# Ledger of designs, part 43: VH-VL binders against Cytochrome c oxidase assembly factor 8 (COA8)

Target 1, 167 residues: Cytochrome c oxidase assembly factor 8 (COA8), of Homo sapiens (Human) (q96il0)
Amino acid sequence: APERGAERRDTAPSGVSRFCPPRKSCHDWIGPPDKYSNLRPVHFYIPENESPLEQKLRKLRQETQEWNQQFWANQNLTFSKEKEEFIHSRLKTKGLGLRTESGQKATLNAEEMADFYKEFLSKNFQKHMYYNRDWYKRNFAITFFMGKVALERIWNKLKQKQKKRSN

## First folded at step 1 (VH-VL)

Design x15 (framework fv_cixutumumab)
Fold by ESMFold2-Fast, scan of step 1:
Structure x15 (fold): chain C 167 residues (1-167), chain A 121 residues (1-121), chain B 108 residues (1-108)
Amino acid sequence: as target 1 above (167 residues)
Amino acid sequence: EVQLVQSGAEVKKPGSSVKVSCKASGGTFSDYAISWVRQAPGQGLEWMGGIIPIFDTANYAQKFQGRVTITADKSTSTAYMELSSLRSEDTAVYYCAKDYTEYGSYYMDVWGKGTTVTVSS
Amino acid sequence: SSELTQDPAVSVALGQTVRITCQGDSLRDYYATWYQQKPGQAPILVIYGENNRPSGIPDRFSGSSSGNTASLTITGAQAEDEADYYCNSRDSSGYHYVFGGGTKLTVL
C-alpha cells in the first residue's frame, strides 16, 4: 500500500499510525497527544484468549476513538483555517498589510476576534449538536458492551466453579 | 464477506411513498453503517442518508430532510429507506451501500445491485 | 453550485495516461474516494483514502490530492476502463456525503 500523500498530513491526523505500544504489552497504552486533534490515542491490549464479544467491544472503542480524533482534528484545522481567512479579510478591508513594518504578523484586537468566535460557533452549532448526540450514543453503546463482557466473565467463572465441584 | 440484497422494482403514483429494503448477509450487521444513494436516469449519484444500526442513528441529506426515513432492523440484518411525497423527479435507481471508515477516509466498499423506483401518473 | 466539481467528459487513447480531476473545499479536510460505474451496474470502489486500492482493482489506478483538488489517474488505459467515474467526500459539516457530477471516460 502506498504512503499517504504529504499534502494530506496537515489537513488530517497522521499521529495514530506512527505510535505503537511496546511488544508484548499486558495493558492498554496511552500515546502522546495527536498533532491535530490534541487527544491522546489509546492502543488497546489484545488478550490471547479474546472472546468474540471482547473483540467487538475493543473494535467499537477503537472506532469511537478514531471517530473522535477525526472530528477534533478536522474541527481544529477548520478553526485555524477560518481564523486566518477572517484575519486576512479584515486586514484587507482596513487597507492593512498582513505584516507590520517590523515584519511581525499583523493581528486583530480581542473585540474583533469575538466576532469571529461568535460566527464560528453559530456556523458550527449544528455540527457540534450532532457530535454531542453521537458522542452520547457511542458511550452508551460502549457501556452496554462493557456490561455484556462483564456478564460473560461472571458466567465463565461460575461455569468453571461448577466444573471443579463436579470433578 | 458482506453482501447486500435489495428489494425488487417498484412503480408508484405521485404523492405516494415507497419503502426499499436492503438485507445484509455475511459479517456482523451492527459492525458497519448503511448509506443510501440514488441515481436518476442519465444523472449522477446522490447521497440521501445513512444509518449506523448499532447506535440507531440516522443522518439525512438536507434535500431529503422531512421526506426520507432510514431505519434498521438488527434482528433481520435489514436496512430500510422510505421516501414519501413521491414526485416524477424521484424516478431513479436506489442503492444501499456498506459505509466504512479507515485511514481517516469515508467510503462505501460494498453496494447492493440497486432498486428501480418509477414514479408515473 | 456543486460542492464537488468534475469535468463531464474526458477521452484517452488506448494505452495512454488520463487524469480525472475533482475540486471542492471539503477536499482540504477529507480524502476523496473514487467509484467506477458501467452502464446498468452499481458503482464499484476504485480508490479510497487518497491512494488505496481495494482487492481486485488494477495497479494502473492511483489517486492523489493537492489543496482543494483530488485526481484519479489511470496509467495505460484499457478498453475496459471506459466508464463513469465519481469522486466522493464529506461536506463541510463532516456528517454528509457529497458526490461529484461524474466524468464519462471514453477510451479511443
Scores: ipSAE 0.000, ipTM 0.520, lowest interface PAE 12.7, mean pLDDT 80

Design x17 (framework fv_cixutumumab)
Fold by OpenDDE, second read of step 2:
Structure x17 (fold): chain C 167 residues (1-167), chain A 122 residues (1-122), chain B 108 residues (1-108)
Amino acid sequence: as target 1 above (167 residues)
Amino acid sequence: EVQLVQSGAEVKKPGSSVKVSCKASGGTFSDYAISWVRQAPGQGLEWMGGIIPIFDTANYAQKFQGRVTITADKSTSTAYMELSSLRSEDTAVYYCATSYEGFYDSYYMDVWGKGTTVTVSS
Amino acid sequence: SSELTQDPAVSVALGQTVRITCQGDSLRDYYATWYQQKPGQAPILVIYGENNRPSGIPDRFSGSSSGNTASLTITGAQAEDEADYYCNSRDSSGYHYVFGGGTKLTVL
């Protein structure tokens, strides 16, 4: 079986300056849109008395966020590359240059670009299906743990009230 | 302003290969194509091929097809031209140039390297 | 392979007008690009497209096309215009580029 050359997935450089909220933050912070994914990162607050269940929820949210960031960063890169390639190819086929005489980037009309979008979506359909499936699974898990954390917090509050009544 | 710096002169034996480099500075390497043109002593300009670094796609003149390889390293903004199976007739100055495919079927090479002299001698 | 043909040499008197022609089938479909080359120097772009001049190229240089021909015109030739001039265009396939044989311009 010929070793399918590992297409070097141009991984978006991981070194994007992650938005760092102030150290004294007592809540989650939403950063600006990431340059590659265009998704707004969330910096999750870590309570001083984080329970193991809260920690598990936080980690799951973080992992899901990272997964989502990577997916869209890669998709956006691929889309941009393929779009540009399509434009160049079509312009070349038409005998047109890559730029107008005014120096502007030559573009295709909306009808021509519709073909690109259709093809791109068709080509990536399965990938998006898997993404959606995994997105739902991850969010379901997060929601489940959110529910558990909520119950734990209620229970802890009830125990504290009982202890205050007994003293 | 984009500048192209080419590698130094080469002396090669027949049957060997030469690889000439062309480093671009002062611009975004992805914004233009790189063309390779040679000129034998006392002869005219001859287009060898070109590459669009962003796509890593090279086109070659039919005369050089199978013997020339043009590559680009985006990380170093450097284009390469490798010519194999060298002959005496390959003795020439080799130029790299930024090439621009203009609107309405225009094509032009606006920035040129200083050239690399390749001498093929027994 | 679409070839571009040029006259090997032309002469012009100082201050006069000269036209350098390039002929080829590909020129019916594509514009010619013109380059000036002086001895021991790299080529310089002088005209591209229908009649576009890069910055730094004097206005005495102009380009025109008709049928399968392209022309570079120098109106009021100067001594510094003595050089080799090459036309360049896409080949008939549109994927490759070809140079003319070059024209040596002598200014008298």
Scores: ipSAE 0.000, ipTM 0.548, lowest interface PAE 13.1, mean pLDDT 84
Fold by ESMFold2-Fast, scan of step 1:
Structure x17 (fold): chain C 167 residues (1-167), chain A 122 residues (1-122), chain B 108 residues (1-108)
Amino acid sequence: as target 1 above (167 residues)
Amino acid sequence: EVQLVQSGAEVKKPGSSVKVSCKASGGTFSDYAISWVRQAPGQGLEWMGGIIPIFDTANYAQKFQGRVTITADKSTSTAYMELSSLRSEDTAVYYCATSYEGFYDSYYMDVWGKGTTVTVSS
Amino acid sequence: SSELTQDPAVSVALGQTVRITCQGDSLRDYYATWYQQKPGQAPILVIYGENNRPSGIPDRFSGSSSGNTASLTITGAQAEDEADYYCNSRDSSGYHYVFGGGTKLTVL
């Protein structure tokens, strides 16, 4: 029988971290920062009496977390890779090695790096705009469902009080 | 429906390196990680490491840290496991498997390749 | 010994119930996954996430856990179930996988 938080072959997530919280946790679990995204993953506790609306909210939060982790891991990897390639390319063009005679990593000055930063920001401007749009859209949806869950809980409490008064 | 096809058997000398390939078909690399597991003759299963291809990030068992390199080529849907400084104790069948890992209790190896026999002898 | 401990061998009579156990401190925190391996073949996933079966795995296979112990139960063992069974889970850090030593099941 499937259980709360149980794995299924048809529900394979695309998570980026190998971190896994303790089994049978009674609370949400916050993990260590992911190596590439530098964001802490949250593993959500699933109560036995989770309503369909609460499940919908949880899945939306989980999906948003995966999307956010994936975006920032990709962004950070792309930045680091392209920065290193740019530096290596410029040093090669100048006929310089990757290390100085003192054994320190060879670097470009701030003026030379300005070309990379301008190009990277320009190249990724549209990507960041789409990220911000989707971020607002997802946060609006989460807030909306949080409101619906809160209203459901208030309604259930009111129904319980009404039942006690009429019984 | 993912299938994994591994490269053919290898015979290597001590001190050399071996690179085993694992080609996935029928799915996208973004949907799973690839794990590598080996089995010495008559012995049990031993997890070596894995890679999440979308992030080009690999994770290695402590025993193999510094000798194993796991990589992926998303354009060919192929994962690779390279083991260096080979010893006779590295004689084993090397398996790749799809690994479903996440924040939601999804941590299992579903689809396995048929295995690649690596023999280290002088 | 390994972080996950299994008995090396167990026997069951045809049609009877057998329980294969896996023991380790990490099982207090992480579910066990079970694999079946027949000679000359790659392992096959039989149970994951404590008690979930992939499509194609007979319903006679079930999983359970209590404390530091996970169990694979075969109710009404068949001749074709004769194989090596491995438990698998995460280590205490949650970053790595660890296998049990394997249990050879003989169906009498």
Scores: ipSAE 0.000, ipTM 0.467, lowest interface PAE 16.3, mean pLDDT 78

Design x18 (framework fv_cixutumumab)
Fold by ESMFold2-Fast, scan of step 1:
Structure x18 (fold): chain C 167 residues (1-167), chain A 121 residues (1-121), chain B 108 residues (1-108)
Amino acid sequence: as target 1 above (167 residues)
Amino acid sequence: EVQLVQSGAEVKKPGSSVKVSCKASGGTFSDYAISWVRQAPGQGLEWMGGIIPIFDTANYAQKFQGRVTITADKSTSTAYMELSSLRSEDTAVYYCAREGTYDLYSPFDYWGKGTTVTVSS
Amino acid sequence: SSELTQDPAVSVALGQTVRITCQGDSLRDYYATWYQQKPGQAPILVIYGENNRPSGIPDRFSGSSSGNTASLTITGAQAEDEADYYCNSRDSSGYHYVFGGGTKLTVL
């Protein structure tokens, strides 16, 4: 059946939406790429007998995903905005309009854009450094809780074996 | 006992703004998303948007983008809905309702009693 | 335009069975939830996740779905069931909620 991706176009950045996977999912579900972050969200299957520790792990993974989505959505939006402002500024300096005679959007050549890319990377270096530090911290925490959940499941299995023997 | 306690009725003039509050009982505020749903006199329910307090992110119905702002104060377990540039058509009862943040098929299981907002000149 | 369509009114005799329907393409992918609203009151959840009842909702309430339609069935309608019933689901994107127009149930 034909898809209508254009119908998902937002009128303004509204922040992150809470995507819902199709019903009857018994697995983690991967959603469509977010318009702004260009990352695919993962929706985690919630087992009926989820322990408090399993819930903490799932919440941490969901929170980390949301944080990651927000970072890249903001990064991509900032890049697009500043790129457009740079192009408009340079065209104004050259005495050119924002559109060509054919009605196409006016742009700059690769040599001219190189200055923008260097400035953007330099300006955002510190922000990306802090993002990477937080990313590693979050992944360490997730790994730590994964270990705790694994240990809990092992202990529960051992308890069940003992119960089956006595019953 | 779970309760969503909303602020009192408001009477506003066209062009003004209104800010309605919704206070959740208990310490589980961050485990839930809060949505705002309005109902004009004699009309049906209309979803306006919601917020996930733990992520500080709000999502709005397209009709209300640019006019509505939904926020949350985790320290007071209170969500807010601010609607600007009020018109007579905004006269309605405004409800807050909760759903589980991590339960993707979670319904609106608890509702506030509603706040009546009347816009008149 | 409305993504979810409900008949505006339906009647049922006391003790008889009534079926309220909700139609929309998103129902092929997402479950409908059902809310009951009485005059002057906030809505109350009656059915979610196709056919689950919250604690306190009588077992005469049930839900079903097939294709692009979802249904709320009340078997053995009681006088206190007289109310407006709204279906609710996700839009086609899965990011937003949409409500049906509501069905007014009259118990005769």
Scores: ipSAE 0.005, ipTM 0.509, lowest interface PAE 11.0, mean pLDDT 80

Design x19 (framework fv_cixutumumab)
Fold by ESMFold2-Fast, scan of step 1:
Order: sequence, then structure tokens, then C-alpha cells
Structure x19 (fold): chain C 167 residues (1-167), chain A 122 residues (1-122), chain B 108 residues (1-108)
Amino acid sequence: as target 1 above (167 residues)
Amino acid sequence: EVQLVQSGAEVKKPGSSVKVSCKASGGTFSDYAISWVRQAPGQGLEWMGGIIPIFDTANYAQKFQGRVTITADKSTSTAYMELSSLRSEDTAVYYCAKTDYYSGEQYYFDVWGKGTTVTVSS
Amino acid sequence: SSELTQDPAVSVALGQTVRITCQGDSLRDYYATWYQQKPGQAPILVIYGENNRPSGIPDRFSGSSSGNTASLTITGAQAEDEADYYCNSRDSSGYHYVFGGGTKLTVL
């Protein structure tokens, strides 16, 4: 059977790129950039005594990573496809072939490519606006939960200090 | 297991608004998203929008943007869909449906309410 | 027009195999999800992702996808499989959901 095509179809079931953190890591691990999204995936460390609050934060961060990776993988593929279509269309309008006499891909100059970038940005303005809006909301929620986890950890450290002093 | 219980049928006049409720039981309300999908008599399914309560984020289909408002009340585990400026073509069964936000296989509707019939007539 | 295209009707003989297709550019980037709906009832999830079945869905249901096309296959159709089948995926923005027009399956 032919490959299914999309990068998403080759990712791990959890929606994270296939990579392994260093052995015996006690911290989150950052992998190499994904082929399509060009984003570095994070493999989250799960402590043995993970609290319900810490689990919720980790799951929020994992979900946001998957959402972010999927968006940029699709955006980059769309950009590449539409760039090629634009170049082919403009060359055809000029009565030119897709390749030069030397067999190289025929290319547009910087001024002509500026037209493509302007059109692409205009066409995708609403998509990027939705992305930025949701990105801000997600980061706000994650920051809030990071604060709650930090407070929980501070409280636990304070309880430990009191035990040492009372002993 | 999660169940979604919707409010009862409504009959509305053109130009009015309707607010349909969807009460979730089971699971943690903050761990999933709620979408609204409608179906006119003899027609197909149409996604209207959804809300992710934990992010306080609602998204709407282009066709309904400006006319639909989706909200959630975490204290009662209830999502609401309010549709304004009702027309005859808004006569439909309105479903709420759950997406398991933290499952890793998000963005499919695994649990559906039984539907709320909304009839718009003079 | 619909962003996801389905044939409006299909028929299959009892015990035979039928394939219902869904076509749209967004399927290149997102898996299709399939729902079964019987008259007077809410839709039921039958396939999600590429080929995952929820608990309670018979193993005669399977999913596949290639390029801009997703397919739901019922191997050995039963009378109880007579229903409307809808495909679902994301729109071109990636932020909204879109349903196919639905396919009415008649089991002869």
C-alpha cells in the first residue's frame, strides 16, 4: 500500500514525533525539528510522584504541542504547494516552460515572488489570526497552571523545612 | 462514562433567539470540549461551533459567526448554544457532542446528546 | 458546495462488501472520522483516526485513506448496517469541523 502521505500519519499515537530522551533523564527532553512543522518536539518527564495538578499541566502542554505541530506542518506544506503553483502559473502566463533549456527549475525574480508572499499572507490572514488568538489563550491557561504547580511545590518545600526544624 | 443531557424541544418565532443547554455527567468537565452540530429535516450534519472550557475558547463555523454564541458553566458542567435572528431554515435538531481533549486522539465526537428539536414558525 | 464530498446513496447485498468514500483536500492533512445515523437517533461514532473502532463497533467496519480520499468499508454487510453514514474532518483553516453530505446505505 502506498504511504498515507501526511506527516501526522507517521507520528506516534500520542501525537508526538518518534524520538527518545537520554537515558535516566529527570527533565523534559527537546528533540530535533520535525520534518514538516520545523518545530522541536518536547518529550515530557513524568515523575513517580506526579500530582493530579502536575498531570493536568503536562497533559495541557502535550495537547498544545500536538495542536501547534499539526498547524505548522500543514501551514508549511500548503505554503510549498501554493508557491510551486504560483510559479508554474506565472511561467505559463509568460508562455515559458517549467524548466530552462539546461533542465533547471525555472524561477521568478524577487519582485514577482513578493506578489506571491503578499497574496499568501492576505489569503491566510484569518487562519493566522485564529492561530494567534488560540496560542495566546492556551499560553495564558498553561502559565496559570504552571503558577499553581509552583505554589504547590513551594508549599511542599515549606512543610519539609518545618519537619527539619521541629526534629 | 460521560453522558450528555439536552434541554427540551422549542418552538420559536422568526427573529427571536433560542438557547439550548447540554449538561454533562461523568468524567471531568474541564477535560473535554463540547461542540454543537445541527441537522435540518432530511438534511445532513452541520458543525456550528464548539467550546473548550478550560481555555475559555469558543470557535464558530463561518456560516454562524455573529449569530451563534457558545458558552460553558463549569460549576454546573453545562454548555449552552444560543442562536439569534432565527429564520425558518434554522428549524433543525441540535446536537451537542463531546471531544476528549486529553486523549491524544482528540477532535472526534465520541459521545452525543439525544438532540433538541427547534422549530421556527410564525 | 460541501468541502467534503460523498455520494448520496449506495446499495449493498446482504453479506457483501461495500465501500463508502469521502473526498476533500483537507483529508490530505487530517484523518476522517465516520458516524452512523439511523432514523430518529443521534449519530454514533464508528471509525476515528484512520482505522480505529470504538468499543462496541463490529470488526466488519474499517477505515482507510489515500491522498484526498477516505473510505469506510463494511465487510459482510448486515441488515442492521442500513443507515446514513457521514464523514467528518477539519476545514482548510484547521480550526473548524466539516461534515460530508452523507451517504444513505441500503442493504438489499
Scores: ipSAE 0.012, ipTM 0.555, lowest interface PAE 8.6, mean pLDDT 80

Design x20 (framework fv_cixutumumab)
Fold by ESMFold2-Fast, scan of step 1:
Structure x20 (fold): chain C 167 residues (1-167), chain A 121 residues (1-121), chain B 108 residues (1-108)
Amino acid sequence: as target 1 above (167 residues)
Amino acid sequence: EVQLVQSGAEVKKPGSSVKVSCKASGGTFSDYAISWVRQAPGQGLEWMGGIIPIFDTANYAQKFQGRVTITADKSTSTAYMELSSLRSEDTAVYYCARVDSYGYEHYMDVWGKGTTVTVSS
Amino acid sequence: SSELTQDPAVSVALGQTVRITCQGDSLRDYYATWYQQKPGQAPILVIYGENNRPSGIPDRFSGSSSGNTASLTITGAQAEDEADYYCNSRDSSGYHYVFGGGTKLTVL
């Protein structure tokens, strides 16, 4: 297994993952799930004649992907860490060792874990609400810019039609 | 050739609030985020928070949550940082900086010249 | 508390190589960005994304990272390199940014 952070350190331009799409790709590429966020990174294709508006849309989508990746990477790490701490604390409170007679790791049953899930959800309620709000804001902005790009393409098509008629 | 133009120095009393502005000149910050960083006399740099104007979404450092509000007006390409409940420890130079992205990381490539805020009785 | 640790001062002789280090657990997952600040001036970006230089930054500046440590190297230090250097990266949460305490470089 690679060292923690090694995958990110090997990613220079994109910074998202070690994912490398084929060099002759003419469309967006979706990679394998990221180690920490468990989300699939997208490498956006950059056409040779990308307009400033198209570049803005692409950067917006890239920033949203990075924000989303960071949220879920942090959420998953926080969940795992707090879950282990809760299990450790509960076993200590019960006067139980962290290991069984056979040396195996001691665990809690689903009923005992319900306390953890309730606390975790309650503690993170505001964070998840802000995430959902921002997620919708970001997707609305992306849709808005997709609309602008579509209008730009329609206008360019009309300009080409005018030029063709003039010639 | 974007420059960030900050508002002038302020002298405030403890318990009051201050609002510093940061205007993009020679371009816009529509494709960028704006970050706020302060520096107390003789001390190091301290990140306060930032905003992505197109999303109207702000992030704040834990230390400043509840006291700082960062906003942006896209029509004037101006970002604002308001700090409330001022203490003498808030005496510092406040910088705004334009943020660009490199993978998961953000970096501040263009900095304002700073706004001196002095909190005294 | 300080999430990124820098030595407060370092010196280098003119023309020699100096290495400024930044240490923190978040550097295992995130690159450090480096800023130079001279007295009375705003900081300027010198290295981002581990080892990328903005336009106008001399080739003598380079960045590297290994484990929980990021380094800024100045190969062939010049008098004008005398300044405070700050590392910057994400905090342990991944949502906020933190600066190192800064390293004052003196060029002898």
Scores: ipSAE 0.000, ipTM 0.526, lowest interface PAE 11.9, mean pLDDT 79

Design x21 (framework fv_cixutumumab)
Fold by ESMFold2-Fast, scan of step 1:
Structure x21 (fold): chain C 167 residues (1-167), chain A 124 residues (1-124), chain B 108 residues (1-108)
Amino acid sequence: as target 1 above (167 residues)
Amino acid sequence: EVQLVQSGAEVKKPGSSVKVSCKASGGTFSDYAISWVRQAPGQGLEWMGGIIPIFDTANYAQKFQGRVTITADKSTSTAYMELSSLRSEDTAVYYCATGEYPYDSSGYYYMDVWGKGTTVTVSS
Amino acid sequence: SSELTQDPAVSVALGQTVRITCQGDSLRDYYATWYQQKPGQAPILVIYGENNRPSGIPDRFSGSSSGNTASLTITGAQAEDEADYYCNSRDSSGYHYVFGGGTKLTVL
């Protein structure tokens, strides 16, 4: 049963290959490229004494990774589907079969495929623009929180140093 | 727990703009996502856009792109929706609605807390 | 055009079961969320994430999905269930939310 907040269906190409780092790992782990998004997933290390701010940063990074993986998985799927439909449509218009005499998939020449690429990029221009905008804004927010975590760690070290001098 | 307080009713002339506010209380503002949804008299609900304050990212429905701007002021825990080039068809009740931003998923949220709505009337 | 299609009206006899449907291609990838709206009031969340109920929503409300269709089922309809019901999901871009046209439920 889905948890509160679950919105994606498992059958969507949001499945990322999962792997496990060694038990004593103190660092993030990078896996092989996902077959749908072609992006490498990151398994985030969770410190024993993770602060609320550190937890927030980790969750922001995890959610951004999932958002990025889903975008590219869907983009690649849509591209492949529409490319195949375009090729089939053009071959039908020419009165050609979907397979060559050797039994392989029939293809269009580079000049004909240029029409598809131009149409696909034009059609998806706004979508890609929004992706890039949001990608930069997400990275800015994550960088800001990374800075806050760094300052927290510096402050804690200064606090310990002050305590040593007081005692 | 979380409460949303919207600004009062507005009467505007065609061609002008309106800016509606939505103040949130009872939680950390950065943990929420805020949507703007309108409803014309006798019509259904229509999503206009939303903002995720933690990322400062806003997205708009295609119908409203170029006319709507959604912003958030983290210091006052207030979201704004500005709609320009008003027409009589923009006469509607405008709602802000919010839910916790799910950091463990793709950022989808449910609108589990709604403001009472702001009536905007566009007439000559 | 609406990406999510609902029938504009449905009727059910008191105590009987009614099923309200929402159809759209994005429902293959995203769960539907359901909202109830009574005259002069803001909408109320009744089902999210396919079949989860917020606290305070009676257990007679349930959700289901199959393919490109999502359904809200009310088992043993009560008079107070008379309202407009809206489905909500993401559009095909994944960046926008869209509402169905709404279904007006009349309870005899």
Scores: ipSAE 0.135, ipTM 0.675, lowest interface PAE 5.4, mean pLDDT 82
Fold by OpenDDE, second read of step 2:
Structure x21 (fold): chain C 167 residues (1-167), chain A 124 residues (1-124), chain B 108 residues (1-108)
Amino acid sequence: as target 1 above (167 residues)
Amino acid sequence: EVQLVQSGAEVKKPGSSVKVSCKASGGTFSDYAISWVRQAPGQGLEWMGGIIPIFDTANYAQKFQGRVTITADKSTSTAYMELSSLRSEDTAVYYCATGEYPYDSSGYYYMDVWGKGTTVTVSS
Amino acid sequence: SSELTQDPAVSVALGQTVRITCQGDSLRDYYATWYQQKPGQAPILVIYGENNRPSGIPDRFSGSSSGNTASLTITGAQAEDEADYYCNSRDSSGYHYVFGGGTKLTVL
């Protein structure tokens, strides 16, 4: 059985967000949409007195964001490539060029494109299922740590109030 | 703005190989496709091949197929063109050019930024 | 291999309009890209796609296409427009690029 060459999954580069938030920002910043993923990156603020738990939450959020960026970047590139190939193949089969007589880019009609979308979704179904699973797991973990951080902040505020009452 | 810096001029003997480098700066290397174009003295532009670093896929003009190798090192943001079995007819200025990839949903890229060229002279 | 053909040379009077043509079968399927090259310089992109100009390219440059032909039009030619102009397109396979032979434009 000929070893089906492992299709080297075209990994989109990890979109290093080119967005640089202002240095004096005390808040998370949302960058412009990434070119590949079309997702808006979040630049997480690092407080001077970041707790270990807050740091862990921040890192988890960042890692999840990077994972998500990479997934969608790759997915969008794959989609764009396969869409192009589909259009070209279909036009060629019809004996049509990629340009109309008016010089415009030739397009397929919605019905023809529906076939592409169905095929693409079918082909990528498992990939999307794994993505969704991992997305939920990551978000659950983030939410859990958000809860812990919230509790820690409440506790620290209470301790500060007690210390002010005792002085 | 993306800039391309090419390696210096080369003098080679017939039958040898030359490897020209093209370092990109001022942008994300993976956001671009890189083409190699040569121009012999007094002649027109000739497309040799191109690479899309994201896909690590190179395409070659039929004329150069089997003799040219185009590679990209993402870690150094550098593209390479190696031409083997050099002949006198390979004496030319070799340009790297880059364009944003994908430019649109059709997968087009253009050669919107050019290097200054690398002169390769093949002489006995 | 889909070849692109250009006239080797054209002339235009200063302030007049000139059209440089590129012909090839691949132009039925793909857009032409136009490059300007001055002596001793690298080529510069002047027109891409249907009629797109990069930043810094004057509005006197325009692109058009019809059938298997593409044209670069310079409306109101300037002395600085004297250069070699190359059309470029994908070949019929869509995987490779091909240049025309180039057109030397002389401004009179």
Scores: ipSAE 0.007, ipTM 0.581, lowest interface PAE 11.1, mean pLDDT 86

